# VH-VL binders against Putative metal-binding protein TM_0123, part 2

Target 1, 252 residues: Putative metal-binding protein TM_0123, of Thermotoga maritima (q9wxx7)
Amino acid sequence: NFGKTIVTTINPYYLIVSQLLGDTASVKLLVPPGANPHLFSLKPSDAKTLEEADLIVANGLGLEPYLEKYREKTVFVSDFIPALLLIDDNPHIWLDPFFLKYYIVPGLYQVLIEKFPEKQSEIKQKAEEIVSGLDTVIRDSFKALLPYTGKTVVMAHPSFTYFFKEFGLELITLSSGHEHSTSFSTIKEILRKKEQIVALFREPQQPAEILSSLEKELRMKSFVLDPLGVNGEKTIVELLRKNLSVIQEALK

## First folded at step 4 (VH-VL)

Design A18 (from G4 with heavy chain G35S I50M; framework fv_guselkumab)
Fold by ESMFold2-Fast, scan of step 4:
Structure A18 (fold): chain C 252 residues (1-252), chain A 120 residues (1-120), chain B 111 residues (1-111)
Amino acid sequence: as target 1 above (252 residues)
Amino acid sequence: EVQLVQSGAEVKKPGESLKISCKGSGYSFTNYWISWVRQMPGKGLEWMGMIDPSDSYTRYSPSFQGQVTISADKSISTAYLQWSSLKASDTAMYYCARLGEYSYDYFDYWGQGTLVTVSS
Amino acid sequence: QSVLTQPPSVSGAPGQRVTISCTGSSSNIGAGYDVHWYQQLPGTAPKLLIYGNSNRPSGVPDRFSGSKSGTSASLAITGLQSEDEADYYCQSYDSSLSGYVFGGGTKLTVL
C-alpha cells in the first residue's frame, strides 16, 4: 500500500483527502487554489501526474473535462450526492456543509478504505473528526444567518449557491453557472430587489472589477469569499469558517 | 411569427438630425429588450446600446454614450435610435435585435437593417 | 478594433471541416460568460447560429457546433457546402465594458 499516489483536482478535496490519509499516501493537488478551475488547462507535467496516479479525486459536473482519458481511475465526488439535491448541475458542491457531512466525507471515506483496508480505523477516526467540525460550522452558520432568512446576496459567480440555500438566503448571480451569460436585464432585475440585498461577494479568482457597476449602483462594497482556500487553510472546516467570518463582516 | 421591421434607408448631410425605427410584432413587445447594432461598410458588428420597452430603461456602450439616444414607445411596439447631429463617420447599416428570453445575452431575432448614408 | 479576436478569413472545399476561433480575455469569455455565434449571408442581417456556447436553434443543421475553453471559443463547420459562404461573428458579454462585444468577424470562402 505504501507509495500510492492520490491526485486531487481542486484544493477543497486536497484538504479533505490529506486529512483523511495523513502519512498513508502521497496526496497531490492538480489545480492551484489561486487558479480558476473552470479555466484550467493541462500542462505536460500535469498529464504525467495524472498518468502516474493510483487514484484521482475530482468534483465532476463538468468541472474537469480533461479527465475523460483517466476515467477508469477517477472518482467524481458529485456521484456521491443524490441527483435530486443538485441545482442546475451547479458544480460547487464542496461548499455545502450538509453535502460534506452526509455525502462527500462518507463517500471519500469508503473509497479510501478500499485502497487502504489496513488503515480503516485510522481513516474512520479522521472522518469522524471532520464531521464533528462540520457540525460546529453548521450550528454557527445557523446562528449567524437566521436573522437574514429570506434576504438576498449577490455574487458574480454561483459558487456559494448550495451554502446560502441551506441557511435560507437567496443567492442571485451575474452568471447562472457556465451555461448562461449575464446581461443588463439580469443586472436590472437585481436592482429591482435592492431593498432585499444585504451583501455583494466576489472571489479571488475573478477580476476585481467584475462587480464594479453593481457596487456603484447599489452603493455597497463587495467582500471576497474564497471557495478554494487561497490563504493556506489546512482543513475544509477552516476554509468554511473563514468564509463564514467574511459573510458575518459583510452583513454588519 | 416574431418579426422586427425597420424604417427605410436614409441619405443625410453632416449636422442633420435623424431618428430611425424598429417595430416589433408577433410577441409581447414589453417582455424583451431591444438592442441597436452598427455595421460600418465592410466592417464588423458593434453593439451600441439597448432599451427595456416596459419602462424605457436604457444602457449604452461606452463608445456610444452621449452620441445617440435610444427610446421606445410601447403603445406602438416601436424602438428608436436618434442622432442630434450626424457625422460622415455615422455612415453604416444599423440593426435592431431582440435579446433572448432565457439568458438575455444573445440576439435571437434581427431587423432587416436601416442603411444610413451621411455625405456632403 | 474588436474586443474578441477572430481570424479575418478561413477557406475550405466542399465536404471539408473548418474551425473559426474566437479569443477573448479575463473580462469576458475568461470570466465565464457564454459565447454565441451569428451567420451573416451577403446582403442580409445576421442570424443566430449557436447560443450558449454549443446549443443550436431550431433549423440549424448539426454540421454546425460550438465549444468554449478558457478564454477562447470555437465554431466548427463540418461537411462544408457552398451555402455556408458567409461572415461569422462570435459574441459575448464584457464585465469591464458592462456591455456586449462582438468578434471582428471571419469571412468563410467555399471553393
Scores: ipSAE 0.000, ipTM 0.404, lowest interface PAE 18.0, mean pLDDT 87

Design A19 (from G4 with heavy chain Y102W; framework fv_guselkumab)
Fold by ESMFold2-Fast, scan of step 4:
Structure A19 (fold): chain C 252 residues (1-252), chain A 120 residues (1-120), chain B 111 residues (1-111)
Amino acid sequence: as target 1 above (252 residues)
Amino acid sequence: EVQLVQSGAEVKKPGESLKISCKGSGYSFTNYWIGWVRQMPGKGLEWMGIIDPSDSYTRYSPSFQGQVTISADKSISTAYLQWSSLKASDTAMYYCARLGEWSYDYFDYWGQGTLVTVSS
Amino acid sequence: QSVLTQPPSVSGAPGQRVTISCTGSSSNIGAGYDVHWYQQLPGTAPKLLIYGNSNRPSGVPDRFSGSKSGTSASLAITGLQSEDEADYYCQSYDSSLSGYVFGGGTKLTVL
C-alpha cells in the first residue's frame, strides 16, 4: 500500500523491512548508515518524518531515546527476543544471525502482514528468503570459526558480542560503550590473555588509532567490522557476509 | 580515610640514583592502581606510569618508558618511583595518585608530592 | 606540547560564571573517553573536582559542572568565589598512547 509510510531507525532494519515489503510501502531510513546511532539527534525534518509515519521500526535497549513520544506507533525489535538471551542490555542484537532467524525476521513478518494483509503471501516468501540466507551465513560462520572456539577477539566497541558468543569466541572490549573510558584493568586482562587473542577489530566510526597501542604490543593488525552497512549493502544477509569475510581475513 | 603519604624532599646531583615512596592507607591497597604524575616547576601535569600492586603489573607513558622504574611492595602498602641516573631535567614535584575504582580512569586521591631537585 | 588543549588563563569577578574548555582529538575525547577535572590550589596537590564528564565527588559544590561534546569538554564554575582561584586541569585517556593525558592547565584568577 503506497499510502503508508514505514520509518526504520537504523540501516539493518531498513534493509530487512525493505526486503520484506518491496514496493508495498514507502520505507524510510532515519539514521544514515555512516552515522553513530548512539549519538544521533533529531532534526525538525526527522521529527516530522516520525510524526507522519504509520509505523516506526526501532531497535530498543536504549538506542533510540528520542522515540519516547512515538511509543504508540513504534515496534521495538528487541521486544521479540527473550530477555534471558540479552547480555547487559547490549543493543547490537541485529548482528546475531540466530536472533535474526528465530526472533527478528519472524517478529517483523507478523507486524508487517497485520499492516498489509493483502500482501501476506509475498511477504512470507521474502521472509523465507531471508531465513534461507541466514542459514547459509550460520553454516559458513561455523565452518570459519569452529577452529577458534574458546579463543578471544578484542574490539574497541562491543557491537559483535552476540555474534562471537554464538560461535564460541570470547569478546573483550576496550570500553563497555561509547560513553566510558577504557580501564587499565581491561588492558591488563587483554595482555594476560595475549596467547589466545586471534583478532583485533574496530568500526568505521572509530579512529584508526583507537587500537594502535594494542596492535604494536600484540604484533597484530586491526580490521574494520561494519555493524551498520556503510558500503551500500542491499540485504541483511549481505551485511553479515561482508563482515564474515573480514573476520576470515583477520583470522588468517 | 583514604591517604597517600609520600617520602620527603630530595636534593641530588646528576648521575645519582633515587627511589621515592608512596604509602597507601585507609583502603585495600591491592584493589586500586597507583599512578605517578610529574609537575616540573611552573608547568602542568604529566602522567608517567601506573602499577597494579596486586601483581606489580606496570604501564608507562611513552615519554617515561625506560627513564624510570615503578614498583610496589604490597606487604607494606607502598609504591615506588626510581631513577638509576638522575638528570637536571628531572627536577620536579612528583605525585602519586590512586585510580578510581569504577573505570580506573581518573585519579581520586593524591599524595602530597615529593619535591626532587637535581643540581650541580 | 599538551595532547589536550586548555586556555592558559581565565578570569572573572566574584559571583560571575566562567567556562574552561578542553579540546582533544580522535584518539582521546573524540574516541569516547571520559574527561575528568582537577583543581590545584597554590602550593597543594591536585584534587579531583569532576569525574566521568559530569559527576561530582562528595564535598564538591554544585557550582562546579562538567560537560562533553564531540572532541571537547568544558568545566563551568558559577557563583565564583575567591577560594576558586587555582589551576584547573582536564584529563582523559588516549588510545594511541595507551595511557592518560592531561591538559596544559588553566589558571583561574578571581578579581
Scores: ipSAE 0.000, ipTM 0.474, lowest interface PAE 13.6, mean pLDDT 88

Design A2 (from G4 with light chain Y100W; framework fv_guselkumab)
Fold by ESMFold2-Fast, scan of step 4:
Structure A2 (fold): chain C 252 residues (1-252), chain A 120 residues (1-120), chain B 111 residues (1-111)
Amino acid sequence: as target 1 above (252 residues)
Amino acid sequence: EVQLVQSGAEVKKPGESLKISCKGSGYSFTNYWIGWVRQMPGKGLEWMGIIDPSDSYTRYSPSFQGQVTISADKSISTAYLQWSSLKASDTAMYYCARLGEYSYDYFDYWGQGTLVTVSS
Amino acid sequence: QSVLTQPPSVSGAPGQRVTISCTGSSSNIGAGYDVHWYQQLPGTAPKLLIYGNSNRPSGVPDRFSGSKSGTSASLAITGLQSEDEADYYCQSYDSSLSGWVFGGGTKLTVL
């Protein structure tokens, strides 16, 4: 059963697919969790890995332009999500626990049981474990964030857009869609809404000083949210739970 | 065609007030932010501040905060740069420039410049 | 004093390639902010030459190109012409200042 190799592009999908399959197949991660997936360039060894893959699991929404050649064996997880629910083609769909529960995990489950029909019962049990874990994250996130409904959080990069929207917080980002660029309308929005801003977040892949001027202006400390799992998290539920913990600390 | 037209050269004494202008044409004035840039004689470009003409929101460089006032009158598509009390060190060419697309922090069209000379 | 560092002058002969560097710090170019370039001909206002690291406005010939790596950016001019004699300025955004910053400018002389 190790005759098949599954390649996942980013760490969140590596965590999900690895949990669903266990020892059923070789699962490989293409983009290391410490690397910026928007800036990733294929090495010759990466190209060989993709050529040899039996299935590639990718995000979509422009995150992996290098996969066009491999389209026939690639599953783009964003295709599981109704287009109506997507915001400006923001690719950070894996951070939304409702998208994970209703679309991503069920969609990956269907793909994987077709590939490994002999393991259907085992994969189904693992999918149910992930969904159960997501339900506890949703419940705990709701309880933690309910007092902050209608408040604003600021990030340098719009990775948690779907997450904060689900729990009733407004997210303003320094980028309007071009990485490392700052929108003038966004700066005006931040300063106009400074009394409503309850937290500042940055990511491990970003320079620490990216929010330093806003920290001074708003008299707030920024905290690090981890969209990709750089600290050795073993499951998608652990990744979401760790980020929720950071959010709760920031809101104290 | 997009054009920014600035007011004419000024010769002033230290302590005097001054207000120079930048009139936009060929585009929707309230849809673009206007920046002001100083260039001292023989020196480089220094960003001074910006204004959103739609609601007069302003941001200043730390070096120019409290030294100048930037304003705009959207009814006549004109931005202004004002000093309450000029110093000899204010002698410079002053440019207004339109900021490009909101996701990019660059100056796509520039006025011709207003030379301000402050001497006793 | 400028926030971004450029050489004060560069020179080349007609037809040659020249490169103008722009060095920043961790709060601007090193933080990943885009670099833009302006050309200022003698006695005129600056004109946008390159935006978003490597994009050319309509009318700018492809012999002008931009690149960015780490804390630095470069403007390359190939097929140098006498009409290219000008001051060149890089510009980025600085997170510590929450504002737009310029390089000190580079005077290009075509010998």
Scores: ipSAE 0.000, ipTM 0.406, lowest interface PAE 18.3, mean pLDDT 87

Design A20 (from G4 with heavy chain Y104W; framework fv_guselkumab)
Fold by ESMFold2-Fast, scan of step 4:
Structure A20 (fold): chain C 252 residues (1-252), chain A 120 residues (1-120), chain B 111 residues (1-111)
Amino acid sequence: as target 1 above (252 residues)
Amino acid sequence: EVQLVQSGAEVKKPGESLKISCKGSGYSFTNYWIGWVRQMPGKGLEWMGIIDPSDSYTRYSPSFQGQVTISADKSISTAYLQWSSLKASDTAMYYCARLGEYSWDYFDYWGQGTLVTVSS
Amino acid sequence: QSVLTQPPSVSGAPGQRVTISCTGSSSNIGAGYDVHWYQQLPGTAPKLLIYGNSNRPSGVPDRFSGSKSGTSASLAITGLQSEDEADYYCQSYDSSLSGYVFGGGTKLTVL
C-alpha cells in the first residue's frame, strides 16, 4: 500500500479512486453505500480515519459539511466542474457520465499522479479504461433515451437530475433532498403533466410505498435507481450500466 | 447487563500522580469506545477524551490535551485516566462512559463516577 | 462557557408539561449532528434519556420526547412527576473541535 491512505467519502468515488490506484495505496470508504450521505454524521472512528488520511476525496456542494476541519488535505470533486454547469447546487454530479468523462476522472487523475508520480503510466492506463467505458455508457444511453426526449420522469429524490438532463428528459422530484418532504405544488405539477410521464423512480434507501399513490394514479409501477452502488458494483461504469438497464426496463 | 465499574474515591495532594480505572463488563470491550467526562463540584459535564480499546487510539478535548493520559488494557477490559502531577483545580467527579452502538456519538452507559479531591 | 446553550433552570407542577431548549451553532447541531439528552438525578451518574434527537432507550417512559430543528433541539417532558426532578444535559458532536460538546445543564424543579 506504499504507506499512504486515501479516504473517499461516498462509494462512487471509492470505486473510481480504487480503480485508478489498484494496489498503489490503501483506499477507504467513509459513508457506506447503504447509508444516506445527506444525513451522515461522523463517528469517532470516522474522525480517526480522516485524521490519518493522506488525502481525502469528497464530493462538495454541501454533501460533507463535516470536512471543514480537513479542508487542507481534501479534494472536492465538484471544484473540477465549471460552476455554470451546476443546477441549484445539486450535489449528485457523479451520476452524470459527461461530468465523469470530462471533469471528474481527468481531475482525479491529475491529483493522483501528483501524489504517486512513480505510478503515472499505470494510473493513466486505468483512467483511459474508465473513460472508454463511459463512452459506451453515453452511446447506449443516447440510443435508449432518444425516443423519450421531452418526456418527464418522476423521482422521489433528485439524484439523477444531471443524468436525465443530459439525455433530454424532464425530471420532477418529490423531495427537497430528503425522502419524507414533498411539496403540494410538485404533486399538482405531476398530475398536470401525467400524460407525458413515462417512468417513476425511487432509491434503495426509500420505502417501497413512497410512490404508491402516484403508481395508482398513473397506473405505473416504480423502479429502483441506485445512485451509490448498494449491490457490490466494482466500477463506476458498472454502476451506471446497471442503472441504465433499470431505466430501459421502466421505459417499456 | 452492560456495566462500567470505576475505582474508589481518591484524596491526594498537589503534585502527586494518580491513575483511576473503569472496568467494562457484559459486552465486547474492544467493540466500543470509552470516553472520560469531568464534572467539577456544582458544575456541568465536560468531555475530556476518548479511547478505542482495540488499538489504544486516543482523542482528547483541546482543554485536556497534555493535562491527562487515557489508556486501556483490553486483556482485563479496563480503561484508565492518569495525571502525572495533580492540581487543586483537578478536584472533580470523573465519569467513564461507553459510546453508543449505532451512532458512536453519544454515551449510552456510564460508570458510577470516581470522586478525586486534591487539597493540602 | 458551554458550547451548547441551555436555560439554567425550569420548573413545573405535577402533571404539567415543560420543555428544555438546547441551542448550538453551525459547527455542531447546525451541521446536522444529532442531539442526545442525559438525566442526572441528585448524587448519581448521568443516564441516557434520549439519543439521536428523538429515540428513547429501553425503560425511558414516552413522557420524554426530543426534537431538533436548525441549530436547536428541545426536550419535552409531559405529565411531570416528582421523580423527574434532576439536571438535564444536551450533548452533540462539534466538527470544529472534533469532539463532544455538552450544554451547561438545566435544573428541573417539580414544585
Scores: ipSAE 0.000, ipTM 0.422, lowest interface PAE 19.1, mean pLDDT 88

Design A23 (from G4 with heavy chain S103D; framework fv_guselkumab)
Fold by ESMFold2-Fast, scan of step 4:
Structure A23 (fold): chain C 252 residues (1-252), chain A 120 residues (1-120), chain B 111 residues (1-111)
Amino acid sequence: as target 1 above (252 residues)
Amino acid sequence: EVQLVQSGAEVKKPGESLKISCKGSGYSFTNYWIGWVRQMPGKGLEWMGIIDPSDSYTRYSPSFQGQVTISADKSISTAYLQWSSLKASDTAMYYCARLGEYDYDYFDYWGQGTLVTVSS
Amino acid sequence: QSVLTQPPSVSGAPGQRVTISCTGSSSNIGAGYDVHWYQQLPGTAPKLLIYGNSNRPSGVPDRFSGSKSGTSASLAITGLQSEDEADYYCQSYDSSLSGYVFGGGTKLTVL
């Protein structure tokens, strides 16, 4: 791994790019999966890593404001997605298996074969493996969630907005996609819809007590959904499957 | 211009009831939540509760649930804070404040305050 | 007691920079909830000074700025002026209380 260095900002892109490239290049992760990327503070060593990178793979949609200086060597994966499909500039696009299948993986594949034309066939094979895995996630998610179409789930933070929308569930969150404070109109909406609320979710990057008052009022336990892969997940497909398993457990 | 005008100072005895008011003007009253904040003499700000005037839906701080009643009359653009039985510990300045529109959950305009004194 | 912790007082001379901290916990600022700041001049109602961590309402001079990191927020006042002498309050949302929380307030004295 003494060739080109690719820096990825968040763990889901680290998993995708690492799987696509294998041993072709050094792939580095900027934001540890246990850290909140919305609150990430760029350290001097991080700046050095970005300066030395041959390519930076980032989310976009305001998740990485520190990358303005490095725009010429940065690929923002959100640029691959048609703007009309984005919800209030919610940056959590990597959790939508349809976005991954149709836009993110194909877009990254295109970028990487231009950097490594000698590895085109190998990268293509890896991209096809990811897409095949995503197809199974989509199929299994549809089967698991069909009985809950039209039901509501509540999260502290809107990380799974795109995912739940794809499978016909309403997601209400305590905070906006832009890291805004929770509105009382939102809490009022949650309580009025209490009979159709089937699950409460929080994230490892959020405090354990973030849903405690709603847990008491709704008499429901919250479960942990992991948008970034804090448990040593090896692929994006594994990350999505582990989250689906938690969702299935919460839904009974 | 946006204004919140509160009722005048009150002097009461323990056990008495009280209802103070906050009248909004210069904006669509039903489009904004109204919150109530207590400030005891020489102390800091304490959020008490909030009301949506469009349907009178209320939320209270746990410390004030059952201690006060918040209500509103949208026909006269007025919110109310009410006690059924005052205590000496209710002596404080009471502010009403309008919640901001942009999902930040801040209070953008404040009333001038109503001083409530409960003695003995 | 206040849920958000502020120093009871800070002081500075005209033209100097002063910073007021606001320390929360995992259920409020640490959860990513925005921090707002209010200025209360002696004998007056509070007035919105900063909202959404760093935004200024119309009429608030750029000498006032806000920031947030981890479980804490800060209000910075540069070019300190005598009319800045006031009490300053931070405010956030707390998920465990399902409501708003204020800091204990900081009295700024301009000497």
Scores: ipSAE 0.012, ipTM 0.576, lowest interface PAE 7.9, mean pLDDT 89

Design A25 (from G4 with heavy chain G100P; framework fv_guselkumab)
Fold by ESMFold2-Fast, scan of step 4:
Structure A25 (fold): chain C 252 residues (1-252), chain A 120 residues (1-120), chain B 111 residues (1-111)
Amino acid sequence: as target 1 above (252 residues)
Amino acid sequence: EVQLVQSGAEVKKPGESLKISCKGSGYSFTNYWIGWVRQMPGKGLEWMGIIDPSDSYTRYSPSFQGQVTISADKSISTAYLQWSSLKASDTAMYYCARLPEYSYDYFDYWGQGTLVTVSS
Amino acid sequence: QSVLTQPPSVSGAPGQRVTISCTGSSSNIGAGYDVHWYQQLPGTAPKLLIYGNSNRPSGVPDRFSGSKSGTSASLAITGLQSEDEADYYCQSYDSSLSGYVFGGGTKLTVL
């Protein structure tokens, strides 16, 4: 379909929508994978891109406050997920393979076949490929993480909260993404639980030294988990598998 | 200006109780941990323990666990070091010192010290 | 006794350079923990001189510098002045004690 442009806000949705549509439409990414989406602000060129978009695919849950005036052509992926399953205001829903399988991919599929009804069969086949890939991620995640059920993981930022919850691990985070420093209550919780802490994770968008004091205190190396796909990953399944491999390495 | 002000010198007899203080000013008291350091006459520095004033969580050096009690009253920005029964070997200069908010691996500001003399 | 080993004394002439060593073990400096240095002038409280191996607080002259290698750290003082006469203490963290450890202190004399 000539003339239709879809804008996705963050890279995980760019990967999903691009895979679902292939060459059917122009798909654009608004926030580069190396940028912090919580701190993103529109440049004039970004505003022009949003004005010209036929559809905007966004996360929701406060991640994109700049989309208020484009609300009528925006699909907020968080609206596909039953509110009961959401944890506080944590927007990192795209990292939960169960949310992807049961809500996000089916929801995006429905939106996209309404825009491109002539491509329904092709889009359905691509959706089934993504779901099949997610099933293998879920299987391999259970296999890797079952021995660590009830253990604790520490991250600088709560991006993998939904993921670790699905596989029975507790996540303690140093910040909510809006704070500059770690609270004393969090530090005390980490120190009290040091015997059950099995891994430390940080993100590419964060300073390398953000966990240095905890690495020394716990005598553990931190590893980099990538919630947005900074290394040219081509699919959401590839992004999740790359992160799972890092988690498996950290737990050795 | 960040400042830690300690209580005045004490002269006590063995068996007496004592509580000395360290008052913080010029910063948010509950955002920084306070440590206590002993220096016996003519000797070096020994870490005794630390406290988080926000909820009175304490950690002690193994050498001082059960020997002293560290506490804090956040309503008056004051930390305390207390003995139930002093010994002559407790004669020393006692310093309080602040630890940075997220690293807490060094002491950035120090009180002037409280000299405690225990003799019969 | 002290967990970190420092020479008990060091001396130098005005304008000269001295270094003060701080030797630890596998549970502290050797485990990767940072080394910090304090200056204690006669009759005063200790004052932070160097933190995080090599950083200077505001007000500390660049004549003072720190370094760390393996299980040891060093404090270097260049252009010695009479007001540098003091006791110097290194400090790190020890994982086996889950606590803070100090060196025995080094008395610097400017001759």
Scores: ipSAE 0.000, ipTM 0.432, lowest interface PAE 16.2, mean pLDDT 88

Design A27 (from G4 with heavy chain G100S S103R; framework fv_guselkumab)
Fold by ESMFold2-Fast, scan of step 4:
Structure A27 (fold): chain C 252 residues (1-252), chain A 120 residues (1-120), chain B 111 residues (1-111)
Amino acid sequence: as target 1 above (252 residues)
Amino acid sequence: EVQLVQSGAEVKKPGESLKISCKGSGYSFTNYWIGWVRQMPGKGLEWMGIIDPSDSYTRYSPSFQGQVTISADKSISTAYLQWSSLKASDTAMYYCARLSEYRYDYFDYWGQGTLVTVSS
Amino acid sequence: QSVLTQPPSVSGAPGQRVTISCTGSSSNIGAGYDVHWYQQLPGTAPKLLIYGNSNRPSGVPDRFSGSKSGTSASLAITGLQSEDEADYYCQSYDSSLSGYVFGGGTKLTVL
């Protein structure tokens, strides 16, 4: 069991699997944390990495169409989540701390102890550590967001849809998909809900100007939420806490 | 701990062949890719290519594809950079560097460099 | 020129703050690829200074910091010291070249 290689597609799963396994196996990240996973194309070295992998951990929900050839050794994390909880097949499931606590971490734990049964107690301890951290994020998120229940947040891209829904906020996005084209119906909805809008967010890879017209109209500053961990965060809990801090700053 | 040791300086004439080396120690050589970087006198760093020593899989920068050959011998933990026919424009310092675990795609340890002078 | 653009030189007095920019395009930094920084002291090989936009390896003083925004990245050096005189290079990955790219380098002079 030692010497096996596990490949994770996006950084959040790299953080989770690395924390669960420690030095038990080589864990590799396929899509760099700053690259857009929706637009990712395999390099030749990536294809080699996938072919040599003993296990591939992927998101699913159409995020990794290049993994069709590797289905037999791929675990799609979205398969752990009850389908009725998914919103329009929005793939950003790793940003929901309830999905992480109840489905993603337990599902990955189960997969990994089957691969490394000799490390079951160590992996269980790490899984419990992650769940404990998630509990504190959930608690602190409830406290921060309870006053804003029923209010609206605007983002350029729908990466935090599941997160805001869990805490009772509506998310409107400038694009309903993965390009930054804004429809007339979206503009009309923002104008209709102007009084309910409490924060504006964009992502690190988006231009600073992307929300400038809304910032002026609403007299609000936009803030940067990071769905993938571009700043070298070491754990999924750290990634969520960093984003919660930004949300709290935006809402003050 | 981790060390990359390169072969000594070379003085060659145009048209001659050359093979320089980079020996890794203090880590599992086959677990890390080795890159080669050129620095012409008074100029910046240019990536040339990389090799996976475990199976000798290589990738080259477009500007160096066909100009050089990168190889490795995992039995002696050594990577190589080779020219079939040197040109005066190949005069440069050549560094080997270990590619980090591919998460960040950066070079974490560097050799001391091999100076190659091509003249006559 | 290099695929990533850096100013050829920057200067500052001891104790001052200097910043070194690294400007890319939509195929590299603008595509979301991380930026890494190397320090090359005179007559020596480059050494890793910053990786993953803002992380310091063990042994790098906290007066060195990195940031990334849009198609550009910056290296900041606070409390400038004479031993900081060196060439500094940014590095990223370029999807159109399917390979690693370096900035042209910046010579830092401490006056």
Scores: ipSAE 0.000, ipTM 0.408, lowest interface PAE 17.8, mean pLDDT 87

